# Ledger of designs, part 25: VHH binders against Metal-independent phosphoserine phosphatase (IPSP)

Target 1, 238 residues: Metal-independent phosphoserine phosphatase (IPSP), of Arabidopsis thaliana (Mouse-ear cress) (f4ki56)
Amino acid sequence: MGHEWIDAEREFKWSEDVKVESEVTEIVLVRHGETTWNAAGRIQGQIESDLNEVGLKQAVAIAERLGKEERPVAVYSSDLKRAKDTALMIAKTCFCPEVIEVPDLKERHVGSLQGLYWKEGAEKEPEAYSAFFSSQNDLEIPGGGESFDQLADRSMDALEQIAKKHKGERVIVVTHGGVLRAIYLRITQASSAGKLLNASVNVVHLRDQKWIIDSWSDVSHLSSVGFLQRGFDGDAKP
Key: E = the ipSAE of ESMFold2; O = the ipSAE of OpenDDE; V2 = 0.75 times the mean of E and O plus 0.25 times the DockQ between their complexes.

## First folded at step 11 (VHH; framework vhh_lunsekimig_d3)

Design u5 (from s3 with I110V; at its last fold request DockQ between E and O 0.78; V2 from the best seeds 0.81)
Fold by OpenDDE, fold request of step 13:
Structure u5 (fold): chain B 238 residues (1-238), chain A 126 residues (1-126)
Amino acid sequence: as target 1 above (238 residues)
Amino acid sequence: EVQLVESGGGVVQPGGSLRLSCAASGFTFSDYAMYWYRQAAGIERELIASIYRGGSTNYVDSVKGRFTISRDNSENTMYLQMNSLRAEDTGLYYCAKERWRVYDSTGKTVEKFDYWGQGTLVTVSS
């Protein structure tokens, strides 16, 4: 009477490694609307300037666009008025009750170039002008300006801090051309960030501690309002 | 709980030097930019120095060339070396982890996300 040992093939159900879909943090980076100085081709840096009529309309257009998208959990802004005003418009439309001001999102201090016109910068402040466009990232712009490294470090710190606070969430960040450029270059390690247009929407994602550019310098929402095509280009001399 | 404890303040003659320290606890120190603020009597608190994760530093013009901010992540401590002190440097010096401010839709400040210590007093007098 041969006891047939029923080999219970324990079907090792390979537990499907529930790939915990790594939570994606979405940061929508917005360059502020057009200012009077932008229109004039004047170098702002950290000098205050107001949104012009076009800029105000651009801010509305941004807000309308973003208002139709997924609701952000927070709106952040540089402490400069042109960014803050843009952010306030966005916050209102997106039903965010508050704007969080982050000073480290401020535009690059560009030293003695501040207040000059781009067209005259090379002539009036050649050293500062050269420093601004220098490939030397640790070179400070004369007149109390920041190096690219200084700008990039503070910008990335701000970005990372925001992302850390909002893991897996969508947030809006209103900032400036120099900051956007710095962030782009740090994330991509590219040689150029291209033209950064006023009121542009720029989307970055953080997943598994890696930043990815989803979209960059999108101005599709400005078709009815218009925009300055020259934008901000810190990678090329005007 | 985030704790920042400033120390090193005191009375010093013009032209003298002081080194301030900020001991941090309750958070991952190395993950944050850190800042020094000061507040003189009757004047609003002002940022004077910043040190970022990447090692870059920034200073306000009034302290450039005289003050040096640094950090030791292994000790969770930030420093401010102050040289060539002036009477106008007198004030309460604060260490900060964040500099965020919250505004409502009207632009009114409703909350600050600044983490500050109790401060350390620096008095520059003849």
Scores: ipSAE 0.871, ipTM 0.932, lowest interface PAE 0.5, mean pLDDT 91
Fold by ESMFold2, look of step 11:
Structure u5 (fold): chain B 238 residues (1-238), chain A 126 residues (1-126)
Amino acid sequence: as target 1 above (238 residues)
Amino acid sequence: EVQLVESGGGVVQPGGSLRLSCAASGFTFSDYAMYWYRQAAGIERELIASIYRGGSTNYVDSVKGRFTISRDNSENTMYLQMNSLRAEDTGLYYCAKERWRVYDSTGKTVEKFDYWGQGTLVTVSS
């Protein structure tokens, strides 16, 4: 009657491995697919605009990519339809029966600029236009718009709460260019987040209360579908 | 067990003021954004104010400039100071620590109610 001593070595090894390693939470942040207003160069903010034909194909492409990667335990989205529709495509492919809607991940309210074309913003709403591009982080955009600090505070709180529920796990979060920019700038303290492209994949990790950018603005899955090169909701003008 | 207990409601005349409190227990209060909701008769419960860990606040247009959300993390309590009250402000007021909802392939969105208390009634008499 004998059991092998190999099991004792495996048990000891398991204990040592647990003591050395720390858990890493992986959050895959996705900017929603292209909308009709994105294509038109029109400022959305919190105004609804549907995914266009390119945006629908982008949603399929990102869902196919993520379906080939490690399966996420959950899919989250903002409460705006363009993000919800993109997230539903991802959830279906990743076998997530429901999506968690997080209102604090909605795009920045940009006040009186909402509905204008970017090209006419400076002429029609010069104060709001100036506020949007201002370096003053607590300056609210005229017309009920949010300051950068308001956007960033709610964006980071949402990200932290998601991470808190998923220690050591992988989740997908579908959101917007402004939110992604705010997250990037808060994590890195950089002056620019670069172009925030539709249907891009942006991966962050949380380990021991420290956020790390693993990869950013990856559009490699969009080679056949295409994407707008503009950082429309980012830190560049149209 | 998470508990949120609203208090401070009552009957006031138009133009009056009230201060609502939300006593929280069963979680680390300072780790969460907190929210006030209002439910008028026949209307779906609506968000009216938010306060975040970074100190930022947000308000819906109908209360901005009249209501002030605040928190005291040492007392695990959130407040809503309501000034210049109007008849339209009448309703049940609730606090919440999460605003998350769920939806599926049908697109129907369902609000979670697991952390809702009884609310506190505010009546602005005509």
Scores: ipSAE 0.768, ipTM 0.889, lowest interface PAE 0.7, mean pLDDT 87
ESMFold2 (binder alone), look of step 11: mean pLDDT 77; pTM 0.735
OpenDDE, look of step 11: ipSAE 0.801; ipTM 0.902
ESMFold2, look of step 12: ipSAE 0.691; ipTM 0.860
ESMFold2 (binder alone), look of step 12: mean pLDDT 77; pTM 0.734
OpenDDE, look of step 12: ipSAE 0.660; ipTM 0.849
ESMFold2, fold request of step 13: ipSAE 0.727, 0.745, 0.756; ipTM 0.879, 0.887, 0.892
ESMFold2 (binder alone), fold request of step 13: mean pLDDT 77, 77, 77; pTM 0.738, 0.737, 0.739
OpenDDE, fold request of step 13: ipSAE 0.865, 0.863; ipTM 0.930, 0.926

## First folded at step 12 (VHH; framework vhh_lunsekimig_d3)

Design v1 (from u4 with V102I; at its last fold request DockQ between E and O 0.73; V2 from the best seeds 0.78)
Fold by ESMFold2, fold request of step 13:
Structure v1 (fold): chain B 238 residues (1-238), chain A 126 residues (1-126)
Amino acid sequence: as target 1 above (238 residues)
Amino acid sequence: EVQLVESGGGVVQPGGSLRLSCAASGFTFSDYAMYWYRQAAGIERELIASIYRGGSTNYVDSVKGRFTISRDNSENTMYLQMNSLRAEDTGLYYCAKERWRIYDSTGKTLEKFDYWGQGTLVTVSS
């Protein structure tokens, strides 16, 4: 009936005019594109490795997807080249002329494991390998590596500072598997973050000082380009 | 206006100790991670220690085990306890509350810090 329709429309319009909602800050977290060392199964940590041909195509795919979505007001990255290069591709497509480099978003320092092939870590550096997979959150990885708590504290501080500058806005943040895992675990208090895939899109919201996971580990934009399916940089062991 | 004021520098013999302070004003101190940088003559400022809101700390290898960063949020002050000082520790020491930089498509990085103080000079004499 048209009478019921009219009443529903009036109530809907009235509800929409009431500003009960708090501002929502949306942060689109991106794991950088595939690198030469990712493809080789080699542990990077804070060692530089370049995006490979697949990684560059993945950066294009991310940029095209995000360019069709609501435009971000800023693009952030870690200070590692693989993240900066991915972020530059996104920034170009989204008409952000500059990228903001955030050193605290760099990948976990994994100590003596850095530079090793993942398959040789347990043999060549058993203490560091054990520390990386340990559930002891304050255990530093031998060879100058970071504990989980060190990684997570700096990751969350960086995320909070970005959100503080962008209340009610949408921004893109390009970072690493370890950082994404730490953010997820600190927000959710879960025991696992699952696989963190190269070039995945992971969306978090901040509303009323509370973080909410909107979506996680989305690779739907990579159907034609492809991606590595093995977990070298998350909580999944080889 | 945000201000960061470093103090506590001086001349000390190798093996000696100094305690640096960073007095902060003009912002909510407890909301920020805080950082110490060191600058030798003719060299860019280099991060040496960080302290985060969650309580964790991080150090570069050259100072780890010798330097301790700490903070007192009730006094809006950060500290750097410097033990077992070496000649290579000589330089200007600065505190900071943010470490962000801007870069463009050419890869050129520009500095983007809100504030630097005058620094405090540490001289480790032979």
Scores: ipSAE 0.701, ipTM 0.869, lowest interface PAE 1.2, mean pLDDT 86
Fold by OpenDDE, fold request of step 13:
Structure v1 (fold): chain B 238 residues (1-238), chain A 126 residues (1-126)
Amino acid sequence: as target 1 above (238 residues)
Amino acid sequence: EVQLVESGGGVVQPGGSLRLSCAASGFTFSDYAMYWYRQAAGIERELIASIYRGGSTNYVDSVKGRFTISRDNSENTMYLQMNSLRAEDTGLYYCAKERWRIYDSTGKTLEKFDYWGQGTLVTVSS
């Protein structure tokens, strides 16, 4: 009576570790088009300045580029007109029915430097000028300006809130050079963000609670329109 | 549901002090920047103070040096310490979680994503 031990080969079904592909949130950060003040080398900060003719063309170029890419689910903008106008152009072309204004995406308040020309800043407002380029991140710019930390905190908060609302989605955010710089530096922990050009497209990804820079200061869409080479560089004195 | 409840308002003499509180519920308080607004009679509501997740704060010029915004994430509460109060500080004070506005393609405002409480009244009078 041979007890045939039926070796029940337990088929270890290798549970396919369904690598839950962590949903990537894509934020396309756009610096607004060229303004009259940008062209003049004048420090704007949070002072309103209109897009100039070139800036308007740049906004169109951005919109056209983005319109050929994956459709964003939303377009965000700072509350400053130059950003808003750029955002509206993008939204229209990307078939976004609305633009969401986020005040914390506005440009850095640069205190007494606002309204001055970069070339004269050091002479006319040396303390503010020094503060602006200071490595001390908690130093407020005289005249009611923001420290880098203040700028960075509000910028990152805005970015994170947007990302949280649009997990796994693509969104456009139109903002400013100082904000972009702050975001870049906070994400990368680098010493410099480089030149931030008007109408540049900057792509960041959020995956598993980690921000990654995908592309930065891309102006390939501006070949026919042109752009100011000086850009915004908060890391280097003019 | 997001709830913000302001308290601490009252009548105070010029030069006096008040401490406002904002009790938050219905969301992860620590994940958000928070704001204080005020509205005087006949004047539009204005942002007066901001506190961000990183701890940075911002103030409008009119309250700088006099007001201090702070938060206790463990208690889901934000505060506004108001010192050296002036008559012009009189108004309804609001706590806010967000300050977003929606515009259509024409630039027309469609909706405001402002989460506000009912406000607390601050009256500075002799």
Scores: ipSAE 0.881, ipTM 0.939, lowest interface PAE 0.5, mean pLDDT 91
ESMFold2, look of step 12: ipSAE 0.692; ipTM 0.855
ESMFold2 (binder alone), look of step 12: mean pLDDT 77; pTM 0.739
OpenDDE, look of step 12: ipSAE 0.849; ipTM 0.927
ESMFold2, fold request of step 13: ipSAE 0.655, 0.671; ipTM 0.855, 0.851
ESMFold2 (binder alone), fold request of step 13: mean pLDDT 77, 77, 77; pTM 0.742, 0.740, 0.741
OpenDDE, fold request of step 13: ipSAE 0.868, 0.879; ipTM 0.935, 0.937

Design v2 (from u4 with T109V; at its last look DockQ between E and O 0.02; V2 from the best seeds 0.00; counts 0 for: placed apart)
Fold by OpenDDE, look of step 12:
Structure v2 (fold): chain B 238 residues (1-238), chain A 126 residues (1-126)
Amino acid sequence: as target 1 above (238 residues)
Amino acid sequence: EVQLVESGGGVVQPGGSLRLSCAASGFTFSDYAMYWYRQAAGIERELIASIYRGGSTNYVDSVKGRFTISRDNSENTMYLQMNSLRAEDTGLYYCAKERWRVYDSTGKVLEKFDYWGQGTLVTVSS
């Protein structure tokens, strides 16, 4: 079955639907499939890149997994292409009529680091590199980048809005490593979110106004496809 | 070998203007962020302006609105336009490219090492 994309030119607005409340809202958070830049160790941020062959296969694997689970009522996605393409596959397999683009689900703007390779970031943009790996959450990355707090605020806002709209329901959200890291740390208040691999499936629940991590960094569906072992880890230096 | 050569310093009255230049060689200039530092007599060297690869800039508060850092990648040259100069702006001005940093386990910067030019002297006096 096909699905329809929301017009990219249309301003995204949250709306509230009358829902029968249940005890638990389930949000399945998915990191997009592997891109050519991921494979190359290149810093993407909010720069557009395409899924590579492995990423496409990963997207299929995610879709197949989720297609065997409870049908989601909606699929949300970052408006970046790599996330949208992943979401498209999921929506199709799960028979969702549309994919809803949410700009606040975009990857962290990483300022002057965007476009560099991780291996050269410290040398070519040392201040930005330091800011990215800094423990100071309010420090903005030079070159128009976001602080961790800015990322976390918009990410959590998006998550809260989605949960509010879909109380007691199951939804899929396709996003990025930085966003997932931010969400995890805000929810758990842990010191680290661990590695977040491409195509990982992460499940969070909202119950009685409390967020709970049900499952995190699950890549069991990739056993036959493969994945990059390094993944995304904002808590560790490359 | 990395080489940085500053020029354009001189004596100027308060309220005056100067334009400093930094000629860079020995590396791919366009691929690196560049920096201006200054050092007043008896005071530690301080970072005053940064320009990144994409052309975005950053300034310390004391020079915001008065100084403008820019670069010409085709000429491998960085500039510092200084307007509304004050006596407190007097000092040696250095062009810099960062070499490397030492981090602790939390990502905090412990040490920084830079390439420097010889500096150019700016004197603001009536």
Scores: ipSAE 0.235, ipTM 0.668, lowest interface PAE 1.5, mean pLDDT 89
Fold by ESMFold2, look of step 12:
Structure v2 (fold): chain B 238 residues (1-238), chain A 126 residues (1-126)
Amino acid sequence: as target 1 above (238 residues)
Amino acid sequence: EVQLVESGGGVVQPGGSLRLSCAASGFTFSDYAMYWYRQAAGIERELIASIYRGGSTNYVDSVKGRFTISRDNSENTMYLQMNSLRAEDTGLYYCAKERWRVYDSTGKVLEKFDYWGQGTLVTVSS
């Protein structure tokens, strides 16, 4: 019978998976390449800014690195152009002809800070600036900005949904500094995520419903093209 | 199959209140973020509120302080309490589950994995 044959084949494969620890999901998290506003020290949040010449070269470098590693089964990105452009470069090189856009992976809305230069934030928008650097997790940034909890809840929801679709598989996810910081802090419960550099590779594993940081903020693939040293510094407080 | 069914719409005066419901089936409701959108005549749908598994909520500025999104995972139902209604709140209100899109190496959108209800009409008029 076709029904009995199908069931037997499925059950055999299921048993094999249990034996070989095939349930480790590897998610390679990538911060998008450098943008014009990154280079200028200007706060983007959810405002669009294009990859600059360095950012394009960084996207090529990360795509080449990942193309030499184990092939991912899928590539995901936020819906912001800088992340989508980086993800498309990776997808092409990794033989993933399609990219999956996930809106909840977009950068933190940082309210009235968006569009300002970082160095002028405290002077021009002191309340929003203080809120962005506050340790109060439920404090929303003035001007329609998100609290840390709002950002982290949507970031972790997106990460968990991606992992659920890919048990025992490897995927690439291109996102932003704020999202990466939120993921790191939720997984580790640490007080700081450090600097989150453009085009960095950050690897997490999910096994038995536990998240493990395998490596973080790796820029070894950028030796010839370079990167901004200041990175995302949401942990710093003036 | 995924099903989302909105209810609770109607005609109200400015300053009035309505409570919308979204009954969900065909998926594990508690595992997903849920969303409310609205659409005025001739305008693209806009996200107005989100609720996540951790309990965090987001609102667009025009409804913040007046609308409250909530969920009851035991009833597989999401709600939108709408207070202090204004004429500009008139429109079709949709609940949504997933908002993922697939695009190829050229940047073309190939598929949309959006799940929507049929909408419930809210009319605020004097």
Scores: ipSAE 0.680, ipTM 0.860, lowest interface PAE 0.9, mean pLDDT 86
ESMFold2 (binder alone), look of step 12: mean pLDDT 77; pTM 0.738

Design v3 (from u4 with S105A; at its last look DockQ between E and O 0.83; V2 from the best seeds 0.73)
Fold by OpenDDE, look of step 12:
Structure v3 (fold): chain B 238 residues (1-238), chain A 126 residues (1-126)
Amino acid sequence: as target 1 above (238 residues)
Amino acid sequence: EVQLVESGGGVVQPGGSLRLSCAASGFTFSDYAMYWYRQAAGIERELIASIYRGGSTNYVDSVKGRFTISRDNSENTMYLQMNSLRAEDTGLYYCAKERWRVYDATGKTLEKFDYWGQGTLVTVSS
């Protein structure tokens, strides 16, 4: 009585790899409007300075631009007034009910350089000035300032946290030139971030755990308002 | 659920030392920056120390040189070594994985802190 081994060829139907369309998180990074100190060529760091008339107009221009784009789910800002004021304008125009303050989005603490004019920094605080422009990323600026690594770490952590919270969504982040530079360099590993002008709009995407720069240093919305040609350029020695 | 549990508080004399601990659970500890806050009586809660994923640290000026923040990712624990304690250091100390504040379109602060422990009390008194 021959035991017919029924070879049940279980056809392993390889389930079609459902291409999970990777959700893209979009973060619009905005540098705050022009301040009185920006116009004067004075080093702000984490010192408070108000938006000047041009800065206020720039903030409006940013808001108007962003108001015509996809509505963000949230607006984030550093806790410095110049960023907050810019963010509030954006939030209002984009119908965001709240602004979320993120201290880690603050401008770089630049130690003893704070309050000085750029033109006098090398003379009055040569060590701090040298540290600021140093290629040594772990070098802290004298006078309680941050190293580039410190700045970059906190900036990227903030960015990552925001992205995690808003996966697949669009958010606005208002911050500062140093932060933007740090983010750009960490993402791209480039040698320079270029000029970062006040009121510039910068778009980054997170897809599959990878950051991509979509657009950078866009000031097209300022054509009618004007802007300082001297942007934050931490890569170039003035 | 995110849980943060502070410990190590107590009464110390001026010039004394304490070490606070924050045990974290419910999230990937190593993926987040961590923070220490404190709140003195009648004063708003203030950030005093930060430690980021890369290991960088930051301190408010009032505690610089005296306090040291550290973390052990293998134990999901953050620490605050406090030396040279002063009367003004008295307060309830909190650990947090976020340091965000919310304000409305009018600029009014809406405190929404979702991830705070119960705090640990530090009393510096002669």
Scores: ipSAE 0.670, ipTM 0.852, lowest interface PAE 0.8, mean pLDDT 90
Fold by ESMFold2, look of step 12:
Structure v3 (fold): chain B 238 residues (1-238), chain A 126 residues (1-126)
Amino acid sequence: as target 1 above (238 residues)
Amino acid sequence: EVQLVESGGGVVQPGGSLRLSCAASGFTFSDYAMYWYRQAAGIERELIASIYRGGSTNYVDSVKGRFTISRDNSENTMYLQMNSLRAEDTGLYYCAKERWRVYDATGKTLEKFDYWGQGTLVTVSS
């Protein structure tokens, strides 16, 4: 006997033409909370600036929102302090005792613009300012800055590596406006990513090796805390 | 089991050139960004060059224009061409597959060495 069972099992496996629901990896991308330089309208890039009092409250608000949602299996951040501090608050409320630091998620190096106020960029560093807003994707920003392609390649590689470790799972990733914009544009091929607000929630899904934007630039959790309305780069496009 | 094997180090005079190789096995090489680090005596490992799946490369300012990172996905090998070498370039050179660290609320940060090679020594001396 056993033969009949084995043949039925093999026939079932061979003839099974059942469409299996694909698993969805959910990555919740968060822009760090407001910093002192955000509030001052000063260009950070890869220069460190601390979360200010509003930014700390924003970190609490996003952590409280995410703590009430499905628990993530991990929390990731860039290596810049503003992102690390925001991620630690989220990790605490989501019962993730450690945060995974991913250097390729750090903000775009914007060259000679770093340290300037946005309002003075065109006057003081016209070539770097023009390069930052250029539609030429391989143009490096003067002063050691990254091109859009350099930023987007490292941002997407980091996102893909995280997703590879978390198939069918939910994770939180704290990063920066430039990185979020690059991810959005690479996934959607759109001409604009819109405003990317401090402590915003931006959800992407990976299903069947295809990235899908589930929601973008959600600040509904910040009603009592508030947020800077100008967002990343004041609605500017590359 | 991931393995990364660096080679091509040696002793060279200032202004000289070396070409480092990183032979990779145990993973799908073309799916990953790859990195070169160096470590001088008494100093933390320093990222010096990156190469991404999309073809973009990044360099730290101190090597930009002198070093060129490249990869051959068909041979599972990454390279670092080092030209115009300086005394400051002396150190142990590592290739890496991932650049991740872990930290917690206490401020404790642990380097994650999941995919470091053993390193190859470069000495630039007169």
Scores: ipSAE 0.715, ipTM 0.870, lowest interface PAE 1.0, mean pLDDT 86
ESMFold2 (binder alone), look of step 12: mean pLDDT 77; pTM 0.742

